# VHH binders against q93235, part 14

Target 1, 248 residues: q93235
Amino acid sequence: IFMKTLDPKVPRFYGKGTIIGVNPGVGYQPWLKERPDSTLIKYNLRDQKSYKAYLEQMKTYLTKYDSNATETRECGAGDSNDDLEKNPDALPCRFDLSVFDKGCSEKSDFGYKSGKPCVIISLNRLIGWRPTDYQENSVPEEVKDRYKAGSIAINCRGATNVDQEHIGKVTYMPSNGIDGRYYPYVFTKGYQQPIAMVKFDTIPRNKLVIVECRAYALNIEHDISSRLGMVYFEVMVEDKPVEEKKEL
Key: E = the ipSAE of ESMFold2; O = the ipSAE of OpenDDE; V2 = 0.75 times the mean of E and O plus 0.25 times the DockQ between their complexes.

## First folded at step 3 (VHH)

Design a16 (framework vhh_8h63_2)
Fold by ESMFold2-Fast, scan of step 3:
Structure a16 (fold): chain B 248 residues (1-248), chain A 123 residues (1-123)
Amino acid sequence: as target 1 above (248 residues)
Amino acid sequence: ELQLVESGGGLVQAGGSLTVSCAASGFTFSSYAMGWSRQAPGKERELVAGITSGGSTYYADTVKGRFTISRDNAKNTLYLQMNSLKPEDTAMYYCATYDLTDSWGETYTEQYWGQGTQVTVSG
């Protein structure tokens, strides 16, 4: 088992199509920069110290959305970042974190304390990329009930049959996923990347669950080997007495 | 305040070469990933080349084998050497900084401050 030291400001894997191209990759949080090789979110409900790092990472990630009225603007329904492509001086839409106030906010410890952990899902930044809507009768079955035109639906499932048996109920915030008004991304100062959160409402205690999340729009293809349109991570919520140090 | 100033553009005949440069100030240049994007009139902007703080490079398929990105950390300067230029390479070329924002998908928070440099390739 070998581990390499990585610069936390430099990407671990630099693949074609992760920054540009026609098909976005998917990212998640909390990713701990101290363990850049790990996709495992593991904590013990009875030990607040075991999830403190995840809470701090979530808080740190979300500080990028701190108010800066001079670099962003409020966007209502029907607004979009379309003008940014033609006018580099136009202000990008401000992302409103209040959509996560239903159990995935800082005041709820992002669900970690209650055993319903929340995970941030985002798309890789592709310059000029926009989601293309499905036609009404062609929406994939797994997102059909939550899909809204102008948005990118998110669906998370267990990666294997065993994981799917264990994953339980999942809630998406906002329910329609990532709002398309924050696209296209262009080289605009102050851009706030849109995100969605996924809450694991009934994930079982003391079981490792491998999760696969996919982003859905007509122009998103799913390819994990290229980090496109989908992402994998693991969740393990333990409910165990604080254990004493064990040595072999 | 972060500032990026692009230069070195101009008119060149198809098959020719040009080097564009980006002078950076107001931040620790050596710690950031950097890239070059371009935009032709009426087309969307695309990232054509990127380089990490450690020196790893990325190229769009449209320029791979013809363009070379490099950096000089002592001079706080980013370069793009463009060889075998085609009329389709005609665009305004922009320099940007990148910070890793996600564990997977290598998502960057781009920081851009500059007006670009025009490259025109005649057929």
Scores: ipSAE 0.011, ipTM 0.203, lowest interface PAE 9.3, mean pLDDT 78

Design a17 (framework vhh_8h63_2)
Fold by ESMFold2-Fast, scan of step 3:
Structure a17 (fold): chain B 248 residues (1-248), chain A 124 residues (1-124)
Amino acid sequence: as target 1 above (248 residues)
Amino acid sequence: ELQLVESGGGLVQAGGSLTVSCAASGFTFSSYAMGWSRQAPGKERELVAGITSGGSTYYADTVKGRFTISRDNAKNTLYLQMNSLKPEDTAMYYCATVEDSFGHTWYPEDYDYWGQGTQVTVSG
């Protein structure tokens, strides 16, 4: 039989296939396989070769979103993957990369050539997980102006006071973060993991900036030691003459 | 450069047991989630087992109760102990790590596969 619980310490609905109390980790791209222990995104604006690997990694990562109309469906506002838990023939929502056309597309070299690099932010896929809405009066201040019910807001800041001084203007795509229509996550063929991109519009030249990005929903706790709900990486956009000779 | 090398496959009779191993190099193994995927002839690649950096394990329903995933961080080695093998377990077995180096994921396409795998053939 179906039984609902209204206990505020547990989800209103407790059923088969639901993951309770699990906190997603946050990942980023471009992460380079040649430097797997590095969280540093470093390149020189004057040396196209210095950022080619980042562009190729971004392109490779995004190939999983290649159009497949037979394995996915178009979803509007208010849609979700709720039907996927009950009907194995239901199709997951198609993720539209055109939301990144404001300077974070392949056509714009993901902002790297312009010194406005874009970084992909994603959540680990936890079976049955979905974002839980904040109450209107409890939305964290740093995302209040960009929070949308049903979605996961993203906020990136400098990790220290010095980094925050240097990070400059940051643009989020989509502006409201990761939309809830791609949740709950279910293990099914054709599922397209939703992502956000963060564009560093005014990051200074020749400065290392340590960035902290957090994902925001009521059921996301922030813990860097476990890499849950947040992630750190470093960005350095150099504007230096290309090295012309080998070291003497 | 991240490298994963699978070994330990072979021919085994139905009901038998086999352990496959994966030697990892080029990254801080203990900090990464790892998994085992398999691909049978004419079938899609499927993730059969995963283990997080913290040691939490996940199994596909097809192998739950029969397979055990484990890791030895001192040796940078991942293991899959396969018990009560069935002809349906015949596949090339691939070791994998998460591309973003975060948590377990159930999507084979999120994992990196750097070897040719190790063939497990179960006769009936």
Scores: ipSAE 0.012, ipTM 0.385, lowest interface PAE 8.5, mean pLDDT 81

Design a18 (framework vhh_8h63_2)
Fold by ESMFold2-Fast, scan of step 3:
Parts: structure tokens; sequence; C-alpha cells
Structure a18 (fold): chain B 248 residues (1-248), chain A 124 residues (1-124)
């Protein structure tokens, strides 16, 4: 189940998991297709060319939310994608990108220019899956202050003690994480996968920081070996002089 | 070992009906989402219908209202009932099972297990 085929004649190794199951994987962006084995987000604040590919990938990823209004519907309090399973004419909830206007939008270069880079966190599609709420007083400590019933909380930390000392302040958008109203995914045309963004407000310059992000709901187990419910990536924000003779 | 064997294709007149079938073996069929995709010569492959393990269905706009996907978990068989067939429905039809990847949705495939296909030709 570790293979996917872009062409049925050419099998490809790409990852672990199943699209049907009880525990979703966690993905992140920007992930560059040109560097498929790399989880490193590395750029130099003084070299605009060093982060251009990340900005283009973020913009490309977010174009999937520029859907025709007739293919989606506005979802208010109490609305959900629950009816998508039973009603073939139901429209999926529209995902509102304006929640990222707090420094993680295209207008802010997703924080890259200011050295406060934003990373998209998503749950990989798992057909028919819905988040299950934690019981009162059983919410994990690391998300207790940002947990909301009906949502999937996100928490990102330094992967080692050294990384945790260096990671600094992290801001989550939305603060409560991914809203459960966008579940379940059931092959619906025009489906807009919900995402969260994580902004690294005070990440240090010229230091590699290994980041571990986890998604939290009662029915999400964290498996280090298979990366279920969690993901790792590295961030390096450099502030180094560019060689005078090199083009920026 | 996962195996998918499509059958039931053939030549049919415009306006006619045809049912294609997919016999699955080597995995727990009832636990997988299944789908039908098609490829016409010189055209892109498209997903035309999907069905979850719970029975929820999806249809491409090109076939909605004309095609019906169904599954028989006791027989490990997937069906596509095609009504009001059009010449534009002429294609090789493939049965597939869905898988997930650990990296973001834009780089995942909904289909990773494909059979050899069954040809459907609709005469005008």
Amino acid sequence: as target 1 above (248 residues)
Amino acid sequence: ELQLVESGGGLVQAGGSLTVSCAASGFTFSSYAMGWSRQAPGKERELVAGITSGGSTYYADTVKGRFTISRDNAKNTLYLQMNSLKPEDTAMYYCAAYIEDSWGTEYTSEYDYWGQGTQVTVSG
C-alpha cells in the first residue's frame, strides 16, 4: 500500500497509509515536487530567489480553494459535510482563506520575507473519517488551551530538546485548529480540504530547527514510525550576505 | 496480492445500456473505496464514479444521472451500470482501489490499483 501509480504501467513509491481507515496522516506545505525526498524549508532573508519556489508552491496549493460558488456552499454554525454521504446533490462547505490574513496570506508573502514563515498543515484524505471529541478533562496538555469540541487541534514543537529551545513562538490559524464541519471527505466534486497554518514568529536566524507537528482528536493516534497523526520537517531561516557577484 | 479483473465491455448503440463488472481478490474488498475511471484515445484519464466502503457514491458531471456504481461485498465485485450511452462514453474502463499518501493532497492519487480494463464502444 506504499505505492501509487501516476500511469498504471509505472508504479511509484510515495508514502504510507490507506485512504480508508481510522487514523489520518498529516501533510505540510510548502513541499517542493522538485525535491521530493527533502523535508527542508531553507531560505536566506537577503536572497529573494532563495524563497521564490516556496511562495510559488504555497500560491499553487491555495488555488484549489478558488472554486466556483455553485460547486460549494457557505457553512455557518451547525452546518457540516455530514449530508454529503446521503445526498448526491449536496454541496461541500466552502473553506474561507481569510482566516490566514493575520500574516499568512499571499499579501504578506506567507511571512517568508519577514522571517516569520508560515507552513500549511493538513490531514491527508481518509474517506468517511470524522474527528471524535476528547472527553472533558482528557484533552492533552499541549493543546488544552486551544482545543474546541468539533475541531482537530494542531500543535508544533521542536523535535528534540535543542529544537524546542530554538523554535520560539508559534501562532496557529485558526487558533482552534481544523474545523470538523469540513468532514467527511466522500469523493464529493468541489470538496475543499480544510487546512491550518502555523506561523513561526520568532524562529532564530542561521539555525536548523527540526519541527514535529501533531493533529489531536480522540480517534487520531500518533505513530512515530508511520507518521500517522504527525509530521516532521525542518526550517532554516538564514540571514547571510549574498556574494556580491551573484545575482539575487 | 491485489487483483482486479474488469469485464462486461462491448459494442452498444447510442441510447443503449451496458453493465461492466470488476472482480476483486487479494485484499479485504469491503474495507476499500472503489472506483471506475476511463481513458479514450488521445484524451486524459478521468474518474467517472466512486463508492466508499459505506456505500456513498460520487459521479463525474459527464455521467451523473446516467451511470450507477454499486458494490457486492459478499462477492467482492464492483459494478457500473451505464444507461443512455453516448458516443462520448467510448473508452477503456478501469477498476481501481483507493490509497492515501503521507504528503499533501495535491500529490496523492485516489487510485493506485488498476486492472487491465474493459473496452466500451458506443456507436452513433
Scores: ipSAE 0.014, ipTM 0.266, lowest interface PAE 7.1, mean pLDDT 79

Design a19 (framework vhh_8h63_2; at its last look DockQ between E and O 0.42; V2 from the best seeds 0.00; counts 0 for: pae E 7.3 > 2)
Fold by ESMFold2, look of step 4:
Structure a19 (fold): chain B 248 residues (1-248), chain A 122 residues (1-122)
Amino acid sequence: as target 1 above (248 residues)
Amino acid sequence: ELQLVESGGGLVQAGGSLTVSCAASGFTFSSYAMGWSRQAPGKERELVAGITSGGSTYYADTVKGRFTISRDNAKNTLYLQMNSLKPEDTAMYYCATYDDESWGIYTWEQYWGQGTQVTVSG
């Protein structure tokens, strides 16, 4: 018997021997630890147990942003983490989760109970990396209306034409994406990685939708074959009766 | 200076066992996810096994049940125990650091060593 075991979901790698400051990959949550080779987000609206693991993963991931006044500082407009590279004792800016209160917080089960699931989008952490701004005339069309200098814009689309017809309305939180003032990434106690969330407001029931999300900064390359600058995941929100167990 | 130095490779008969190790220096080892990747001649580099800073593990389907990744944070050392070796396991094995936040199908190496050759004959 010929047995062939290939997993096309095995992570792909890039880079040279020792590299600092290369292009970051794009990550997402919720990603379930017990299924590390799967990018599928699938649950049934009629069965709260079917999405409980996703909620728990989101909550656990977000606990790193709980306040700690001795490890972080409050940052307002004009503040940044620029001093972290020059001053090892500088406190990193605290990332404020309240930007997600419009349907992507624990209070709303991150949109799962209403069939409008939220997905966290993040950049893989590379020491010393920071976004480079587009000039106004060079901002990609997909994000032009939402882009703000100093940010990393996020755009999600259906991976195929069929998926694009099904993906529906997508809300970006914040609208301009990941806040770049939290960069550069520096390995220091208390560092809080900036994130964004994407809410799928009108994703259809009982249909698999393949989603491609891209991060946009001048120094983020996009390559479909290597998934550089982008992430793929699948979403299937079912609306089906809960199945009965077959007894023996 | 950050360094990852692999060792323990060599020639092993099919069905045999081998342990490769990785000595890490120049960074806080315990704070990083670590992993082993491999590259056979003419093939793409692939992640074989990973371990988060919190100790959670990942294995490629091709090695599940045969390989065991572990770390010793006190010695700044990463290990890969390889049992029931097959000729298709022949490759250069690289120790690497990873971002815990992206552990999964889109995991990107941040740093890696020069590798250690594992050759399985037979």
Scores: ipSAE 0.013, ipTM 0.359, lowest interface PAE 7.3, mean pLDDT 80
Fold by ESMFold2-Fast, scan of step 3:
Structure a19 (fold): chain B 248 residues (1-248), chain A 122 residues (1-122)
Amino acid sequence: as target 1 above (248 residues)
Amino acid sequence: ELQLVESGGGLVQAGGSLTVSCAASGFTFSSYAMGWSRQAPGKERELVAGITSGGSTYYADTVKGRFTISRDNAKNTLYLQMNSLKPEDTAMYYCATYDDESWGIYTWEQYWGQGTQVTVSG
């Protein structure tokens, strides 16, 4: 491939101030700070102490949405954060956590107690980045029934054929993924990062399931080596008796 | 206009020291997690050091004990003090803001500068 040599003092794959060639990373919660090398979510359904740290992490993560109403605005269909790039007085759209009320709220212990754990999926906040729509006939098959123009669809599957047999039913909230009205991101006070939650409705007991989640928009490429556009984690929901005599 | 401008790179002998700095403007510097990443030709970009808005620090195992990150919020400046430099530290060093203060394996840059080249000879 013949190509003019790029200046080695300028980032080759990440252009400053350009969206072309910039690909968002995908993260998840609950990720435990005390176990930074672990992507494993493992707990015993019969032992509330085994999932307490995950619930605390989820609650801590979501406190960022307890922002002052004067720093955000209500946004309806057709609204966006486009004015945030031009106007220093523009207010970002308020993110409503009530979209998670179908079993992924704090009131439901994020599904952990019921063996239907919820996982937060988010895209990193790249300055000026926004999703680009697929053409109607080019939407990937795995998200075509949940894709909405202007939004980022999320799809989670088992990472291997065995994991895919075990992962079971997955519910996405919001159903159409991450709404594009919260983009573009800029360094604006009160900005609320949009998130999605994935609920594992029928994940089997006592089995390790390796999960791969991908974010879908025309300008998102899936690159496992750089951990861009996709994320991996493992889930193990145990259903085992608790030993009452332990720690005598 | 949001800007991150790195400086202080250059040529240094193995075992030597360098301090690179990053001048930030156009945003509330003190409110953001900041860090340094590096990329050598033909290699993946690596996060080497991070510092939270509260001053807590993170270091990659490859540089831990040799590099020190610090910030001066009054001057809107980020620093990386590099000691005991090795030829494998040769890379373009980038100043960046980060989306999360946790420094986990899924921690990403929000914005970054044009970089400053550090070359370590033996």
Scores: ipSAE 0.395, ipTM 0.693, lowest interface PAE 3.2, mean pLDDT 84
Fold by OpenDDE, look of step 4:
Structure a19 (fold): chain B 248 residues (1-248), chain A 122 residues (1-122)
Amino acid sequence: as target 1 above (248 residues)
Amino acid sequence: ELQLVESGGGLVQAGGSLTVSCAASGFTFSSYAMGWSRQAPGKERELVAGITSGGSTYYADTVKGRFTISRDNAKNTLYLQMNSLKPEDTAMYYCATYDDESWGIYTWEQYWGQGTQVTVSG
């Protein structure tokens, strides 16, 4: 098992007096609970059993968005969770999962069956935190074409030069990244954490690809040593004959 | 208002056992990951153990095999059973809510209580 050089075992603390301050961490799904030390997403296209756990994890993760109509409100493009800070009785915005229907929904097995796996990208829930927009001329080149004010752009790359050559085409859902209307985070019942998905459209077979995903907002700092504003994981889509374990 | 109240701390001899508890109120306890962090004088606060809403657990390497975190959702209570205590375990222990994201061991502490002091004598 390819283990990252980065120690994923260091938790971060948010709060008064913390070193990390207001910088969000980036997370991903699927992460298998039975393999807590593994950041590897590995499965065989020819073996449905090999990616079943990932599907289940994705499904399980997304169940948190099953909210009662009484716990959330519908929010249009002009709405935000700002009211949560002002009104204790305000309901959080309902997250729209339909944005993932093009290849990253449960119906499509989150792309795993087709060899185009989807990965959920999220930011840690920091109380009161919201993304700060770039000025029009200050948007990083990596996300310039996809960036939308009010959103958190996501960009995934190969961690090394070799990985970058292998990662292939990547699709972001939505293209602009994480919708900012769901910020700020408020510790309230029913809050739905906004997420984005990354789809690996042309990831090679039988090769390990180390992926680095970064989140982009003006107030998101990137630091490799502390893994601020970024997350690493590995993807390996195998295409191999399934060795029939002769159940002796 | 969210409240976390730690209890059960005290003085214990090396090799001894102690259980600390955390009473939670003001939020849906069962929906959040919980954990224990500790801070020794002159040291940074560190996560000791965590438990997700789904029951998955994490332990720092320094306490693995000795400490057990558990939760009773019906009682809104978090527990930390500490066995084979060492002087190095001396710290203020804090109950905390954590971001319940399945990122492995990546967790963000959100809220914590006043803490309970654990002192292990050599």
Scores: ipSAE 0.021, ipTM 0.407, lowest interface PAE 4.5, mean pLDDT 85
ESMFold2 (binder alone), look of step 4: mean pLDDT 80; pTM 0.811

Design a20 (framework vhh_8h63_2)
Fold by ESMFold2-Fast, scan of step 3:
Structure a20 (fold): chain B 248 residues (1-248), chain A 122 residues (1-122)
Amino acid sequence: as target 1 above (248 residues)
Amino acid sequence: ELQLVESGGGLVQAGGSLTVSCAASGFTFSSYAMGWSRQAPGKERELVAGITSGGSTYYADTVKGRFTISRDNAKNTLYLQMNSLKPEDTAMYYCATYTDESFGTYTWEQYWGQGTQVTVSG
């Protein structure tokens, strides 16, 4: 498989929707198809209807991980998708959703009902791409305590100083981020894209918080102008009385 | 070997129509989101149209109402029907596979072909 213009050591940038290269973009869920230009996750804790669409989008997104033994395999410690590039009969590793059972599962309504919403973080699928490890003494400070060799650490912060004061406690699942055993990506039937979830444990009520999440590996550059290696979204958890319908 | 082969480009007069095609091989075409991007001389590449495996479509504002994307899964072929062509549509057109999550703000090309040149005079 050949990439026509891909240079593994140099990222190529071709417009917002057509970025091609070795530096992955970062995506998030829930992103609503009804509001394609919006990065705002806004709901009212007192109005279940206000967050139903987010729950349905999360459930729909995660349907792709329904296990299929004929198309995927169980992967333990030391396993990887390295065989996918060399062996057409190799099966990709099955992604285990149970890592999200600490408050970001469907049974917990992905934290929305409790005011601790969970957000899925994923990397764009680049054929043949895999994370490159930081040298031990070169791991960025913000992920140092959660970095694991072979994996991609995730860190989310408030985009401004005010947002950082408001964002509160954030939990990452898995704590080490996206496990590298699901790389490299190859066009393979049954490939399951690895993801991480970020839970906003103490986000304040009735305040808009602008969030910046970054993915960390040596070969991931953070480019604000091209939005590579990072993503922005906003969270607004309201706690307000449900509007009364005036009787005619 | 994964391959995308574009064809159907050429010289067209302003106001005319043209269909470009992309023949896909080496992967399960029906399972992937597909799209058309273009690059005009001296400009960055832009996604102009996309179609998911389920048939949902996306169009850039620059081509909405004029271009129609379609796919034929039995023939492993992607099409872009271009109507009411403008000189501004002059570009190299690339067939590509895309992330299947949607053609929203964070959608990127995963693999792309060699392109087919469309030139609109006028």
Scores: ipSAE 0.012, ipTM 0.368, lowest interface PAE 8.0, mean pLDDT 81

Design b01 (framework vhh_podentamig1)
Fold by ESMFold2-Fast, scan of step 3:
Order: C-alpha cells, then structure tokens, then sequence
Structure b01 (fold): chain B 248 residues (1-248), chain A 120 residues (1-120)
C-alpha cells in the first residue's frame, strides 16, 4: 500500500479546551416545541390567539420554580450554593419570581398584550461553574451601569446596525442580571436555575428585529461560531387588523 | 422509557479497585449532567461524582481516588474507584439530570443501584 490515509476520527469541536466545558451557552424562552428550528417570536398585538402559545410556553417553563419550593432555602445577598459541594443536607437557593413583577409576570401576560414582550435568558448548566468578577475598572462598557460583583450581567442589542436602531429601549430584570448566589450549579435535587428577563419596551411595530444577547462575567468568553456566552433570536410585534367577523 | 442500568459492583479487599458502569438509554446522552451517588446503611444518599461536558465534580471524601468519565459512543458513564476503603461500602446509584432541547423541563433519572462492599 502506497497511500497515506487521514484519520477522520479527531473531534476538533471537543478539542478546543477552555471554550468548551468551562464557558456556558445561553438559552432563551419562549421557544416553541412545535417549531424547534425557529428562533422567531412573532405575534399580532390585535390578536390574542397569535401570542397564546408564547404565554403558555413561558408559564410552563416557570412552573418548575413552584415544584421545588420545599427543597430549597431562602438566600440573601452574599449567600451562595457553596455549601452544596460539602454538605449533603444543604439546600439550594430558592429563586424568587417576584423580581419579574415589573411587567414580566404571568399577571401582565409577560408584556405581550402591551407590545412590550419579555424574553427569559438563562445560562446552560455546567457542574461547579461560578461567575468570576470583573475588576472594577475592566467591566465592559455595555454593562458597566448594570454590573454587580458576584452576578452575570446580560446585554441585548440589535444584531446589525439596522436592528440596533430599531430595538429601542430594553429593560433587564433583575436589573443587575443573573445573581451569583445560585452558583455553583451542583448536581443537586431541587436546584433552581437562575434566570433573567429582558423586556422590549419600545420595539417598533411591523418590523423584524434580530436580537443578540450576551452574558458577561470575567470567565465567560463570547464565541459566535460555537454560540457560547451568547444567543440570537428575532422579534416581530405586528399591529395589523384582525377579522371583525366570525369565521363561517 | 429513560433507563439507567448500573453494573460493576462487588466485594473487594481494601486497597483494590473497581469500575462501575452505567448504561443510559431513551434520551440524548451527550448534552446532560450525569452523576454517581452512594448510600450506606442508615445514612443519606450523597453525591460522589458528577460530569457534564468537560466539567467534573467530586466529593471531598473521594477526590484523588475516584474518576468519573463518559463514553458518548456507548451511551455510558463510568466511575473508576481506586484505593478502596471500608468507608466506601455503599449502594452506588447512577443518576442523570436532563433538560429537553427547549429548556422547558428538568428531569432526574435514577438507576436501581449496584452494591460495593469493601472488607477484609
């Protein structure tokens, strides 16, 4: 045999080291099970049926926080899940959904009925991962006004210059992002994954806006090719007439 | 239809090694957290080791002696237990914590357990 064969078995994607396995991915809701390849959130303000699926998806996602209440403890500022690594009797911190009562609760239809839709942002679980604080003078400019030591700041922008002009005002809940007291994630029964919500206060009607959200901590790198530390989705809030007559 | 099946337990002398295996079926293997728990008679079930992607976690009592690993091609996770001590005697459980691809639900799955007894 006078040929050299190349080995096709090298998994380069898993060979990138610190970017894979130590850098969390970012997820969002509502993501509809019936359209798993779609990242489009599209609805008509004048048609409640057009956003019902998104509301049900948000409600379903948040139900998990109720089911684990008895297996959690209340945590204040400065607390963390550090004890979960050493004490088998320790309980994970309870995640309080009341932080979203400013227009992103179920009672407000998550902002959809008012044309200010809310989107849940979460980090994928990595065992033992904790956010590392930026030095005070090295916090990225885009999150400097909302950064809190011990937390993960979230920033959402338009993906292109045109999208950024259209995205309008964005409100973050909690204002400082995802609180670090819910870290580290340990493979623990009753763990409540912390989340943030992003509210699109002034998104324009009848325009598709491509949104890019990034999570910020010293140990989160942003990699567009692997979509680590960041996520994309599209929002289109329509304001179009609905049939005034019942269908025959 | 999610199922975890443990094997590899047994009776061993102190200082010996055992490898536990857990075969997983009924869900996507490569993207979720897996772990080993153990429960000694009269004690609570405790986490021994866990793995998710490239990240691992070990209980202080087993650090340096036990190694958790996964083989995605075989849909299996392993616990290599070196320098076994009488204190390691317990029923060992394989566990999986999964979320669906949409982030809608989180599920805990447990195997039936495999007995490890370390005695002279």
Amino acid sequence: as target 1 above (248 residues)
Amino acid sequence: EVQLVESGGGLVQPGRSLTLSCAASGFTFSSYAYGWYRQAPGKQRELVAAISGGSTLYADSVKGRFTISRDNAKNSIYLQMNSLRPEDTALYYCAAEVTDSFGNTYYDYWGQGTQVTVSS
Scores: ipSAE 0.092, ipTM 0.513, lowest interface PAE 5.6, mean pLDDT 81

Design b02 (framework vhh_podentamig1)
Fold by ESMFold2-Fast, scan of step 3:
Structure b02 (fold): chain B 248 residues (1-248), chain A 120 residues (1-120)
Amino acid sequence: as target 1 above (248 residues)
Amino acid sequence: EVQLVESGGGLVQPGRSLTLSCAASGFTFSSYAYGWYRQAPGKQRELVAAISGGSTLYADSVKGRFTISRDNAKNSIYLQMNSLRPEDTALYYCAAELTDAYGETWYDYWGQGTQVTVSS
């Protein structure tokens, strides 16, 4: 039984996302706009052409984080975007892409060439939404080792028992997930949406793996039907000979 | 050509009302979320009100005084501003966002702004 990636009643295409609400959905990249009804990330390790589109989509998505010092500020441990609601002169925190330098950067082709593909995970923008911390003794077991107060933990697993056997080792960057200092979103010019990346370190060759990723905070409910707090996608890393092709 | 055109701004005395209008053209109006933003001299641009489908959001400073509404038949967004204060003086911008099911903004459009000045 294949699990539907998207509820057929929820549009896959642009025009239906809402920016007002209390429970965020979860998005992922690379999602190719020319194949908007597909959540499949499929490529052949021996065919660089097969993953070019995914690399270009990742690069395009990350262009929004190009440095703009006049519209953003460096944020240390004590800083947050809470000031954006109170102070019209406040600048939003700059999101640091260097946290992805361990195999999920453009320099590493986002892990695709090495068969360790990286996937961006983000929360859908909701105006004024902030994560609420779990109490220490109430953190869900699956994120307990990587949960940090003030952050939104991410956990990705195989959607079925078979997928879970195949998914292998998964690395999260940052380890603690999405930092809450980048919330709330209030339409501030220069706002940089926080993201996390998930690296599939040991995903098997020539097997389709259905992945379920969930975001964890006390005020995030998980609902597959409305795709709140969770997302599904599929990964298939092939290792197959490339056909000899005529130059046509 | 996609275009957002604001109107209805002007000079008014404190305590008066103004209605700002934003006329949208060049795209499917009902598919977008809309917001009113303002920028006072020397300040950053701030959200005043937003509308997405049937849901609305207001900045604390204007809640109870301002009302955002949409008219899909007229391809227009309105901001009804009551009990205006000197601190409401700003250039007011209309914005439109088209997001996908994952909340990623694919398109955003901004108008040129309309000046609202509240002074005696």
Scores: ipSAE 0.118, ipTM 0.530, lowest interface PAE 4.9, mean pLDDT 82

